VH-VL binders against Ras guanine nucleotide exchange factor D (gefD). Designs and how they scored, part 4

Target 1, 231 residues: Ras guanine nucleotide exchange factor D (gefD), of Dictyostelium discoideum (Social amoeba) (q8is19r433to663)
Amino acid sequence: GSNIIAQQITIIDNEMLMAIPPSQFLHKSFSKESKSPQFHDMVSKFNEWARWTSSEILSKEKLVERVVTLSFFIDLAKSCVELGNYNAANAIVGGLNHSSISRLKLTWERLSTKVTQDYDRLLSLFDLSMNYKNYRDEIKSTKAKIIPYLGLFPKDLIAIEEGNDNFTNNNLINTEKFRLLYQTIKKIQSYQQPLFTFKTSEPIKQYLKNISNGLSEEKDFHSISHKLEPR

## First folded at step 4 (VH-VL)

Design k38 (from o04 with heavy chain N31R S55K; framework fv_ontamalimab)
Fold by ESMFold2-Fast, scan of step 4:
Structure k38 (fold): chain C 231 residues (1-231), chain A 118 residues (1-118), chain B 112 residues (1-112)
Amino acid sequence: as target 1 above (231 residues)
Amino acid sequence: QVQLVQSGAEVKKPGASVKVSCKASGYSFTRYGINWVRQAPGQGLEWMGWISTYKGDTNYAQKVQGRVTMTADTSTSTAYMDLRSLRSDDTAVYYCARDLWYYDMDVWGQGTTVTVSS
Amino acid sequence: DIVMTQTPLSLSVTPGQPASISCKSSQSLVHSDGNTYLYWYLQKPGQPPQLLIYKVSNRFSGVPDRFSGSGSGTDFTLKISRVEAEDVGIYYCMQATQFPYTFGQGTKVEIK
């Protein structure tokens, strides 16, 4: 089931998050793979979660199997949120929201109402409007260990860097800018905590770690989509 | 802090319509859907429908389909239930309640009494 | 539609004694995600319903530990280990596994 898989995804994401040195978030090091290899490993894995989601759904030629698979990934994203893994949940939602998937009207119309409702909640959680307000409010209110959406950190750090001068009008160091940068880095570090409550399933974990071996390339998604449901 | 506040009591004639409001505060409005549930005097709870505050999608109970419209205004964090062609058996207390996957109906409005009489 | 049936419809309990309410569904409440969307609500006189138990057995925030939920598939139970005066009211089970959401008839709990 989806909960066991969500647990293994969360173990993988947590290990990758904990491996990122805080220095990789300094001086825009995250913009270059050579300066931020662990950060880029986690970005690559995020993209693999999204591509895996789209690829698996598109691999199902039979409508019934495609509906089951679509439903599974919505359940999986929801399970990730319940475990506090907002990173993988957002990646999966990204894969579900890909235009090659969203266009499969026959597939979507056959989802149960409850699953459609769950997907609606996931879309609202990760909606980018008002600078990710729903997501930020959700994270602020939680008391549990979480894996936050990794991609938001570079965006926040760039906004602080470019929105604030290094020096004040009096040519003094802008302490407020550096306070904001420091607080953001410290917030990232607060999420780099070990997980103790999930049992590792080595076969599932290894499958998920090597998931890219069987995925369709994104450039082929629309061709496959139109073959499954022409329109 | 988290609360749903409903509009006041209504007295209507048969054939009229009523529009009940439910104003949310203390949380991200679009994160939670809204259910509408009614309770006739001395009777149990009856589900009327659900609305997504994010996409505006709705699902209505069969008994009120064709007579009910649920809407949500994200700019004011307010949900509405409009019930038309009122009958005496629509006399009830109408509640709104927020909806999220595992915490369905964890917060309820105080209720709006709707009385339909000739 | 899923039909929810509660038994008994009324209970008269001496303070400090236990109470048990049964809820049965006409079909399984297990969702494709493995969760069972069964909820218990208490409606005190003159108040809106309040959530007691979510997903069969989880106590909602602020709910005393004397309340417990159990069950699986189609058969569910709400237990109050020792009923107190503040527990009087009507108890409802509800399923949210599929639309339309449906409630049981309600069980009235009164103190002797």
Scores: ipSAE 0.432, ipTM 0.757, lowest interface PAE 3.1, mean pLDDT 88

